# Ledger of designs, part 21: VH-VL binders against Protein PARTING DANCERS homolog (PTD)

Target 1, 248 residues: Protein PARTING DANCERS homolog (PTD), of Oryza sativa subsp. japonica (Rice) (q6l5b5)
Amino acid sequence: MERSTHSTGWTCLPPPPPEPAAPGRGVCAMSTSWRDKQQPSLINFIAAFLAANSYRLNFLSISPDFIFNNGELSVAFIFETNWDCQNEGAVFSRVNMLKRQLKHLYVVVAVPTKEQNESFNRSYHKYGMKLGFPTFVPVTDPEMGFEKIVKIAHALGVCKQQDIISRLKNEREQAVQCTDSFLRVLTSIPGIDNHDANALAQAIGSIEAIAKASKKFILENTDLSTDKAETIVRFFRDPQYYLSPKIN
Short names: E, the ipSAE of ESMFold2; O, the ipSAE of OpenDDE; V2, 0.75 times the mean of E and O plus 0.25 times the DockQ between their complexes.

## First folded at step 9 (VH-VL; framework fv_amivantamab_arm2)

Design g1 (from a2 with heavy chain Y54W; at its last look DockQ between E and O 0.01; V2 from the best seeds 0.00; counts 0 for: pae E 11.9 > 2, off the site)
Fold by OpenDDE, look of step 9:
Structure g1 (fold): chain C 248 residues (1-248), chain A 117 residues (1-117), chain B 107 residues (1-107)
Amino acid sequence: as target 1 above (248 residues)
Amino acid sequence: QVQLVQSGAEVKKPGASVKVSCETSGYTFTRYGISWVRQAPGHGLEWMGWISAWNGDTNYAQKLQGRVTMTTDTSTSTAYMELRSLRSDDTAVYYCARLKGYSFDYWGQGTLVTVSS
Amino acid sequence: DIQMTQSPSSVSASVGDRVTITCRASQGISDWLAWFQHKPGKAPKLLIYAASSLQSGVPSRFSGSGSGTDFTLTISSLQPEDFATYYCQQADSFPYTFGQGTRLEIK
């Protein structure tokens, strides 16, 4: 098992010459406090990437790390550029605070190592987070994370106001489905493999819905075994279950 | 190994300027910033500002605004801090430090700047 | 500007002692706090970042805790090389500010 040490090579790309401000797809507000805590190379990457995608970058004193404004739609982002396994609670505390204040919130988290990824996956239950609210997007590196941020923001901005709620629901569902996070969360459940996770995704559609699903519903709509269905139900309904030693 | 080596001690008169250098090695210079911190005799540490070695962006302490200029030379991996219109209260040991994100994880040995009439 | 207040200003201790230094911020800074060790004639040394993360190469006898406004640096068992001045520093917002320092001297 070749540990692909994805060296987070901060590519110091020279800033592209300021292309004339094409009619801006939107405005990206970056938190000054977030900016000041990042590597300069990442900030430069972000600035260049935004410019390349016709976003105007503004630095503001805002609570979320990013706010994208595409017309009437504002989408907020928390961006953890390096998951701290020793301070998981800080992220979730912040999430809990901001999710009450913001209608559209996404959390992007860089988890480049297996340990970080496992820590992140376990943290949902530990801190009593409602899965999918907000949507968490784990990534392997900060640059990828930001690309996903822009992709999400863009996708949501293109949505006509009338379909925004439906699309947001669908995109949340799709983002949850598209993000390896869905599979990762489900496969973190003892005895649940990728097949099971995919079956659940197809049958039920979202982690939130899975969390609310009855054992009977799971059994009727998937090919999961009774024991797996029970495990899933317990996993989502009993926070202590996940923390219990895996009975092999 | 990451190293920051500063220029030697300076003695200046009031009103003069001083330029301190900080030569770095052991890492990719343009991936980090350089922060400058000073310590006056009998006082604590005072943050002066920082510069990005990537694009030259700077942030200076308001107290020093207009008198301080930070620069970098990527070809030599060297950072510079110039302080103008020197006063007696500018007498201090000046430190450069590598700015990794928000942390000053490696420091130079310090440069004593004495301002005396 | 965020003011950082350390306590005590000085502490006398013996080798092997447990030493605790506190730092208070004038406003909430979450976990954006670092601790430094500074010896005369030497470069300052980063000990702790993000309030509780130990810098690489720093002995495990050093630990940091706290969030919001109140922070603590602990040396579990003081060693001879630990006699120095310690500074907390907030990294929440510019300008970055330091505490006034705590001088740890031999009893």
Scores: ipSAE 0.007, ipTM 0.526, lowest interface PAE 9.4, mean pLDDT 85
Fold by ESMFold2, look of step 9:
Structure g1 (fold): chain C 248 residues (1-248), chain A 117 residues (1-117), chain B 107 residues (1-107)
Amino acid sequence: as target 1 above (248 residues)
Amino acid sequence: QVQLVQSGAEVKKPGASVKVSCETSGYTFTRYGISWVRQAPGHGLEWMGWISAWNGDTNYAQKLQGRVTMTTDTSTSTAYMELRSLRSDDTAVYYCARLKGYSFDYWGQGTLVTVSS
Amino acid sequence: DIQMTQSPSSVSASVGDRVTITCRASQGISDWLAWFQHKPGKAPKLLIYAASSLQSGVPSRFSGSGSGTDFTLTISSLQPEDFATYYCQQADSFPYTFGQGTRLEIK
């Protein structure tokens, strides 16, 4: 009869703004030097995603990789799409330099493999504790990373500076907690590893949405096998669910 | 392969509502916007509005403000357009289209909505 | 709203002809203009985006030009499959708007 009161605790993304923005909601400046290092398919995705969300894209010679201006606030991003532990010092040195120039700076790091994720976590603890801030956001692929960049920029555009600090702290805490809870729930499903869980996060987003997703949808939007997709669907929907020790 | 598959033709009486679905496949739904475009018999194309599949933000054509609602369901990769208080001049073929960059690169097959007594 | 005005409203032409269609925006839209081909019973098809960029899979006989407020679509050598209605559409700002259409008919 009664609906769940805990839907926000099940979502791994910042809360969406409640009201639609007017046309032409802001400008995204992309560093030309950053752009020139990327595969064209990623730049095409970024341009399409910005247009779909009513941002104008400009290519400029700027120190961070991206600057968003939403009319009220500017926010800057460093977007490392090719993490390698051998250049960790250069990355964190650049972060340290830019945080002195920029009040609102986020660092998004794509770590698509387990090895890169582990390398980043080691480097983050080594350098992240020393830096104190800005916020670092690890992601499993560059497209997901850019989606988070736009979400952060959009959320900042609906708040005044006085409220922004408290909302950003809450969002950062919820994002970290939600990611850990998300992975813990999904990897508790037999046969589902961290790579599978991250693929589901990329394609579908929240545990609530995954619980509602059809087998067809999972197969069409992830690289999961038919048996993994079936296991996920049954785990969330079949009240008679049980699993034998053997999983194909 | 990218596909947009729309719900079937509808016949409605004046004053009713219609809700057209647009089920997408072959791409990551949340990374592109969906626009709706209609064409009345004997008329040109008319943009109705847009929705971000990422966060649900919308922008509607001024002529339709207050009568149209666009929504998405991320779990089924489906966009919806509801038009209320139908009149005979709402008789049209309704299309959904994916917005990639500043272009509509993939279109649904169209849904004929007929408003008659 | 940005009004898009196409000219002519219709054109009769023969296979092999060069055809031009013009589109004027009521205010500057830089290069944010697309051209579509629309045949009865089919969905519109994107031909040109960003005023002059040819969409993948579209024959090179189609070309677009212009910036600011004045744009043209050119078909250099008309083929039988090109008889359709053509629309321009501004993609500069919401609400996106279409021209009224240009019918291209066989003589």
Scores: ipSAE 0.006, ipTM 0.447, lowest interface PAE 11.9, mean pLDDT 78
ESMFold2 (binder alone), look of step 9: mean pLDDT 93; pTM 0.931

Design g2 (from a2 with heavy chain N55E S103D; at its last look DockQ between E and O 0.01; V2 from the best seeds 0.00; counts 0 for: pae E 17.2 > 2, off the site)
Fold by OpenDDE, look of step 9:
Order: C-alpha cells, then sequence, then structure tokens
Structure g2 (fold): chain C 248 residues (1-248), chain A 117 residues (1-117), chain B 107 residues (1-107)
C-alpha cells in the first residue's frame, strides 16, 4: 500500500527577502563526496569562481553535488565532470532518484570528446529521460560546466525574486498568514524560537524544504545550535506530523 | 547540574483532580520541553505528553486528551501537570522529564498519586 | 501505536558478565530508540539515545545497536550498580511507547 504522501504544498510565501542581498549573493553547498572525487585544481577554480561572484562555499554531506541557495530558492545540481561511457546507467539511476526528491534539479555533464557526447546522447534516449525533467546541460569542460551552473542558479534566483516581488505585492497578505503558520509550526518544536524559525525560513525557505534538510545542512546554513538542528530533523521524521491537518 | 524536583505524593478520591509540579534547575528552562510519563503499579511506562517551555505548545496522549493539562511557569522554571476526573487506574508514579528534542535526558524523582475511594 | 517488546523480561547475571537486552518494534522506527535505566525509588536515567548514542556521563560499558525493528542494549561488564530495570522507548511516532522492561537481577 503505497502511502501516497500527499505533499500538501505548504507554499509558505517566504518572508519578504531581507534587504536585497547584493545581486548574486548566495550560498553554495558542495557535496563532500563529490569534492573528494575531483581534481584539486577544479575545486580551487570553483572556490575562486564562487568567491568572485559573492557566493559562500560550504562543504556538506548532501545527495546532489551542489545546492545553491539564493534567498528563497534552492537549486540542486548533479555535476558529472567526466562522462564515463561504461557507467552510463549509474548516472541516470542517480538522476532518477534525485529528481523525485528535488523540485529544482539540473544535470551538468562534461563531454569533452565526440565519443562521450555520442554516448551521452544515446544514453539519454535509452533511459527514457523526458526533455526538461530534469534539464541536462552538456558542456565541453568542467570549468565551463561550473560557470553554467552558477549562471543557472543566479538566473533562477533573480527570476524568483522578481516573480516574488510581483507576487509579493499580491501575496503579502497571504504571505503574512503563511509566515505565521510557518512560525507556528516551527516554534511548536521544543527549543525552537521565533529567531530560529526565521533563520530557517531565510536559509531554507519552506517547511517542505526544512523537512528534507539534513542536520548538517541546517547547521551550515543557519546559526542554529546542534541540538536545535537535531530537534528539527527529528520533528519532521514523525509520520504523524504529515498526517496532521495542515494548518493552511 | 540539571535537576528536576517533583512535588510530594498525593492521595485523591475518584473524580478529583491532581496537579503535580516539576521544578527545574541547572539549565535554561525555555530551551527545552518537559515530558510527562507515568507508571502504574506492576505496569510499564506510559507517555502522557509533553509541553514546550518556550511557546507553551503541548502534545498529549490521545488517551488522556480532555483530562490532562500541562503548563509551565518560566519565572520559576516549573512545569505542571494536572490530571482531572481521576480514576483508580490513574494510580501511578508520575515522572517529569526534560525533553531535549525527543529525548528524555533528565528525569524527576517521581510523584506517587493514589486514587482510592 | 507502536508496540515495543523487550526480551528477556528478566535476567540474572553476575558482576563482570556481559548482558544483552533486546527490543523489537512492531514497525520500523529507524534509529529513534532510547534506553533507560530505572531503579526503584529513583529517577529513570537515559543511557542511550538514537539507538546507539551514549548519553553524556554514562559509562562506556553501555552500548546500543540496531535499526529498523530490532535493537540491542549491551552491558559489556556488569557492575554492582547496574542491577536495575531497563526500558526501551521509541521516539519515532506519537504516542511514544516503552517496552515492558527487563529486570536485571543479581545471580
Amino acid sequence: as target 1 above (248 residues)
Amino acid sequence: QVQLVQSGAEVKKPGASVKVSCETSGYTFTRYGISWVRQAPGHGLEWMGWISAYEGDTNYAQKLQGRVTMTTDTSTSTAYMELRSLRSDDTAVYYCARLKGYDFDYWGQGTLVTVSS
Amino acid sequence: DIQMTQSPSSVSASVGDRVTITCRASQGISDWLAWFQHKPGKAPKLLIYAASSLQSGVPSRFSGSGSGTDFTLTISSLQPEDFATYYCQQADSFPYTFGQGTRLEIK
């Protein structure tokens, strides 16, 4: 009996963005496992590139290779820095797993050779990937790939800010209600106060996202204590929480 | 050192109410919750509910809903559990415990509540 | 409600013995399990949380293991002060539930 987790989309409108962080400021979470598989030169490039574009780099134990948080939007990336023609299935398996968990997922694949490019194209069709779900971005080299990652993340963040601004005008009233609900839910957790809840809202953006966040992610992106982060994670693991009437 | 000190033993008649106190010390009261657990003679431990000391949010066991009220006093760092409409089967030792997340990491010494006609 | 079943209900052991107590959940609870020590007339004491995490101040002779439905508390070398009743408790879902307890007695 497939418990259809009715993801009641608590579209809690994020609190009004704090003062527009200078256009381009965000947090980039890099997977430690991904990092450890890369050449140091690439990591250095990425770090420098992020710094130059006003992103803070954090190393976390996350399932995607990258997560960019631009205020209210989190964008995840799978980044294959060197396409393995013999291990195509593993990549697509991972994609299929993560696309079900992540709302915004992009797959960047470095295919510097013709052979790799052909292999990728064949595999893409073989594994029945639907166009745009997720979006695949083939690139010729990893550095270019990462630049595109940042561009995509930035573009989406800006677009959402604009949409949010336009929607915020109309949804400010709804946003206040959602914010209140958001705060109510989070502050119902023992030891979590309004400050903590607001920090979570700012860093992660939605109850759903918080519910899916790892302890490490919370700790790296908020000023919450270890105890509080653990408490939050545990709270959302309670199945009854999801069954409780969603306080719209 | 974290300490939870409960009020003394109570003897009540059926239909009466009892209010047990739990005075806490050694930590910031509002950073944690308080859970209540009881143990009837010859039986296991039964979770009754918890309360957040910060916002006052409560979660009660369904079995006790309507009869139990948990409260906190931040000024005295004291938690209270009131049980109403007492029955003979409510005879138990009642424990308060500090709720760290969902872990009961420190416990009071217990309060015996006897319900007898 | 999640039912927690402990085994054995009682165990007799000597000082220095290795003692193992098991707890089974009626459904998967991941690692949301705690172990408590309870002595008569005393406050219960948290020993293990999150199935395998040792509570601060608890001797290292205590250890917890398991995930899903089956869990184990182990006392590597029993000390005189360890004779008590032990309880497992699931923290996965409300209402929280406890095992029936395991009484550890001196042989």
Scores: ipSAE 0.015, ipTM 0.497, lowest interface PAE 9.5, mean pLDDT 85
Fold by ESMFold2, look of step 9:
Structure g2 (fold): chain C 248 residues (1-248), chain A 117 residues (1-117), chain B 107 residues (1-107)
Amino acid sequence: as target 1 above (248 residues)
Amino acid sequence: QVQLVQSGAEVKKPGASVKVSCETSGYTFTRYGISWVRQAPGHGLEWMGWISAYEGDTNYAQKLQGRVTMTTDTSTSTAYMELRSLRSDDTAVYYCARLKGYDFDYWGQGTLVTVSS
Amino acid sequence: DIQMTQSPSSVSASVGDRVTITCRASQGISDWLAWFQHKPGKAPKLLIYAASSLQSGVPSRFSGSGSGTDFTLTISSLQPEDFATYYCQQADSFPYTFGQGTRLEIK
């Protein structure tokens, strides 16, 4: 469905200087009753994702499905991974009860099919919209749902209490992954080798910046030849460049 | 090398205010929080509060709420703690410490504040 | 507030002794506990974080253990430079709180 194999929204940031090891950004408590209802693959994803974001995971008997705590702020989540319109009343009753007990509550709902999405929208209009609070976040699948949960917790909790080592570790891991993906993208351009890709990274930076750079700018800021600079500009801007068939 | 250097000792009268500075070097100031911890003579360590060097958000010990203000100046990489309406039981050595996650890994040398009538 | 209670309040020991200091939290704090060494006229020094993780540059004779409410700092073979007051500190919830301290005296 995509017309291009490349996107202009992807960026690489330089890695920060090395920092000492850290204990983590905070604690994520997961309800044991919620965990026991989920597919093991989802729990494995969640554990790996929390570790990658430097959260310590505890399994506890708690009323919401998740609580993120960073020493000052707690953010609670209800995470419905399998929407069932026959049980909508139980879901919204639970939300209504917990919203009165929890200052920071979000509800994340996985609705992977069109039918589930439509069912959720009808139920939300009937019950959820009048609540005003908490915020409901429909998502395509449970993995996206948990990524959103961590993003929300980060926006509200981690930034309020500085977790510099965890933030630095996450930035370093992201930068390393981004650098590898960055080089793979650039060297896929015909005639562009690792040296050329590194020169572009050091002089210009992100894929987005390189995709928007003029031929003149590339020539002025790198040691790339005129032919290579033109190839890069065409690769990102000419929809026919990578779609044209070649004979032999 | 990470270093936190605090301002010099102060002698104050009850009801006055004191402002202690904590000049940092050897790291990116905005990437770490600064906490303040004090120790009264003959007593243990008492956490006073925390400030984010990035956003300026604070959290103060409830005992000190309303009397303490923590600020930062990113242009000088310096944190400040002001304690108002001083009492004799505020006599203590005041420490700034860099908060690494949840742990205080580098400390200033301490600033003695004496409150006497 | 989470109260941290250390035991003993003081201990006298000889070089080479094994010394154990305990810390009890008034409620569960998982493993969010740190140990500090504080010598007269010096700033406190972090020894152990996350209950059992040894801070860089700290001698391996120091170790920590425990979770929940009960925690232990152990010095496996006491050295003359270990004379100090030791504090536990919970990092689970604001306000962060310290134990009252354990003064280690060399006989």
Scores: ipSAE 0.000, ipTM 0.378, lowest interface PAE 17.2, mean pLDDT 78
ESMFold2 (binder alone), look of step 9: mean pLDDT 92; pTM 0.919

Design g3 (from a2 with heavy chain T28R K100S, light chain F94Y; at its last look DockQ between E and O 0.04; V2 from the best seeds 0.00; counts 0 for: pae E 16.7 > 2, off the site)
Fold by OpenDDE, look of step 9:
Structure g3 (fold): chain C 248 residues (1-248), chain A 117 residues (1-117), chain B 107 residues (1-107)
Amino acid sequence: as target 1 above (248 residues)
Amino acid sequence: QVQLVQSGAEVKKPGASVKVSCETSGYRFTRYGISWVRQAPGHGLEWMGWISAYNGDTNYAQKLQGRVTMTTDTSTSTAYMELRSLRSDDTAVYYCARLSGYSFDYWGQGTLVTVSS
Amino acid sequence: DIQMTQSPSSVSASVGDRVTITCRASQGISDWLAWFQHKPGKAPKLLIYAASSLQSGVPSRFSGSGSGTDFTLTISSLQPEDFATYYCQQADSYPYTFGQGTRLEIK
């Protein structure tokens, strides 16, 4: 009785094709300057966390430390990963600069020690920050801080999407032209509205071209006011204070 | 405590160059910029430009373009301003200031540069 | 260039007085304005930034107000150490520009 050992060849079914990556929740732009100041371990954590949450990570030369783009909504973050009790003024100066340029700005600050926390609280009051403008989020560690950043970005993105859906449901007939990344960037500039952005799109055609455009050129080719033209020039050409999306 | 200490007074002839130093202490040098401002006798303050101590980016007043060079040495936390092709109207007290965001929050004591034939 | 015009050019006041200095920009600069105090032979001192934000360490008797084109520096109760020249500065556009200065003298 020859026991035919039926070697049940476990045909390793090829792993099911990776489920189509859930439509990416959005894009996270990380400041290259911020990145370079961080521990590699934190960067790796952030990258992994973003991937796990269906965000694409891009490294850009931007003024805030992070910008999350969830469709039409852009949320910016300042992320102080270790509060420097000797450099309080720099943080608040930066906040004051960026809050004027960005519609949605959050400041996340890691204050792991009591001393740092007290310093932060004192400084917050000393520098006359208005509560909620922008919102400050103290945290005990950078990883937690970043998790909160993603949660905030996601929550706001979802809310915006819901608002859009609600509007679309109500305006079913008007093809909401998806504000392309171009319009989004331009309208993030204070005082620049959709009309202005569209005018620039029509006249100049690309962010890169706008960034290189002179004030005079903008004024000659668009109906933008002098103030708006100046604001645009500042936005793109200021190397230190303004959001300058440099596409690497 | 944040301090900016500038080099001493200079006397130069027209056409010469001057290099003023600004040694900083009491803060992380590379997290800020340095702005330079001058004041001619009997006149107000004039912004000359700034330099980022982080990435070396500069912005000069157009009036001084081609004649001014700002530099930083991160190893010594020192900023430098060189002005070339000096003229009599360049006679002024030159100030360095820490650039915190957009504000000049701490200033050096000033350096008198006299341009005379 | 944005021109900054201060008024008055000089003011005489006594200790305890309320002093007001105005600064006007040739164009709208939002709140991109700073105020400085400058004493002879000393480094300038930042008093106010963002038109109304008091710099750390500056006495509360100093205050700034305004937006757009018109700005005001107020000293609520003048102290002996406040006699100096005051400058407004716009940080809205390059080149940054200062007002002509206001000399505050003892009466």
Scores: ipSAE 0.006, ipTM 0.512, lowest interface PAE 11.9, mean pLDDT 84
Fold by ESMFold2, look of step 9:
Structure g3 (fold): chain C 248 residues (1-248), chain A 117 residues (1-117), chain B 107 residues (1-107)
Amino acid sequence: as target 1 above (248 residues)
Amino acid sequence: QVQLVQSGAEVKKPGASVKVSCETSGYRFTRYGISWVRQAPGHGLEWMGWISAYNGDTNYAQKLQGRVTMTTDTSTSTAYMELRSLRSDDTAVYYCARLSGYSFDYWGQGTLVTVSS
Amino acid sequence: DIQMTQSPSSVSASVGDRVTITCRASQGISDWLAWFQHKPGKAPKLLIYAASSLQSGVPSRFSGSGSGTDFTLTISSLQPEDFATYYCQQADSYPYTFGQGTRLEIK
């Protein structure tokens, strides 16, 4: 690696300025006010995870905590990294305000202890269920939470983009591409193969609907085994279920 | 197009029970809650409770706790409300409504339940 | 329980009039307030959600305002089809509660 052309000795030039990163999969905007409240180790993890998955990270003054833009479509997230029952009213008021502005909104809530998980479940029953939308995703730690955020954003961005292209162009090729991307996201769930992912897509249709589906509904509407149906439900609903730091 | 279709009118004696159905179409049933609201003759609207079509969790108005049961059947996209130990002041039009988290955005046509002495 | 008090209990008006109906909550409900129109023999119809957001398909002559405890429904240039009973409803806390209703009648 010390090799040089034209047989010249060591040269010491000022380092060039950093070049901007190529866009890759899309752009993730993170709220500056949210960032400034978090431990630096979490921000470092998020930046590294986004870079490893070809997302450009921008820090902006935005109302949700994250906005992912995968092409012409946007999906927003609220990310409560440490649930506190004393502020539940403020959390749900903020959710209600943002859902008026944002068609695609998810709420990810870290509940690292059993007490916090139980507290969140009570608050969700009291406030969140009357909302009907958006989807709330409990997790045991913020890293797992962000991995789920990226998987959701990628699946929604790719499928929505392909749906729009299909409507405008009426092309069979675009439907096949959307299916392939959808299958990659679903098969990242342990034990779920391409056949299972296709069955889920055909019977239920979207990642959001699959995230909310009961085990009984999956068993009644697909050919998935009991264990596979349980794995799907646990992936989205069980905060104890953990994923790799990278998608795919 | 979102539609909620309720079962027909019923006449019951005091002490009996009634079960009203609410068949939904035009949306993913499990994405929303179903709320039940009634209106007695000459009175305003009264919220009875709601059920999550996703997991079956319920919240009932305290006044009706112990007399009401709400259920769903996801295979038919249908919600049910059963009111037991009927009395004459339970005579009302019973509505089902989809809960979106802001309010009740789509309503059934209503089911008249008459409790005759 | 959060009590919702509407005023007036009834109003007589002519086609073309501007009508204002108020709703007061017994405690703060932020903007978790909806307005419904209810005609005899029909299901209630959602007009306004989140205090001021117009439901899809509702004519722009309907508008809502307010936050906290005091809310207003306004109908500009009343039309013949607007004669109905109007209800406010809070969705801040269980049990969800309705106002007692305001009957809008033809003069």
Scores: ipSAE 0.000, ipTM 0.387, lowest interface PAE 16.7, mean pLDDT 77
ESMFold2 (binder alone), look of step 9: mean pLDDT 93; pTM 0.936

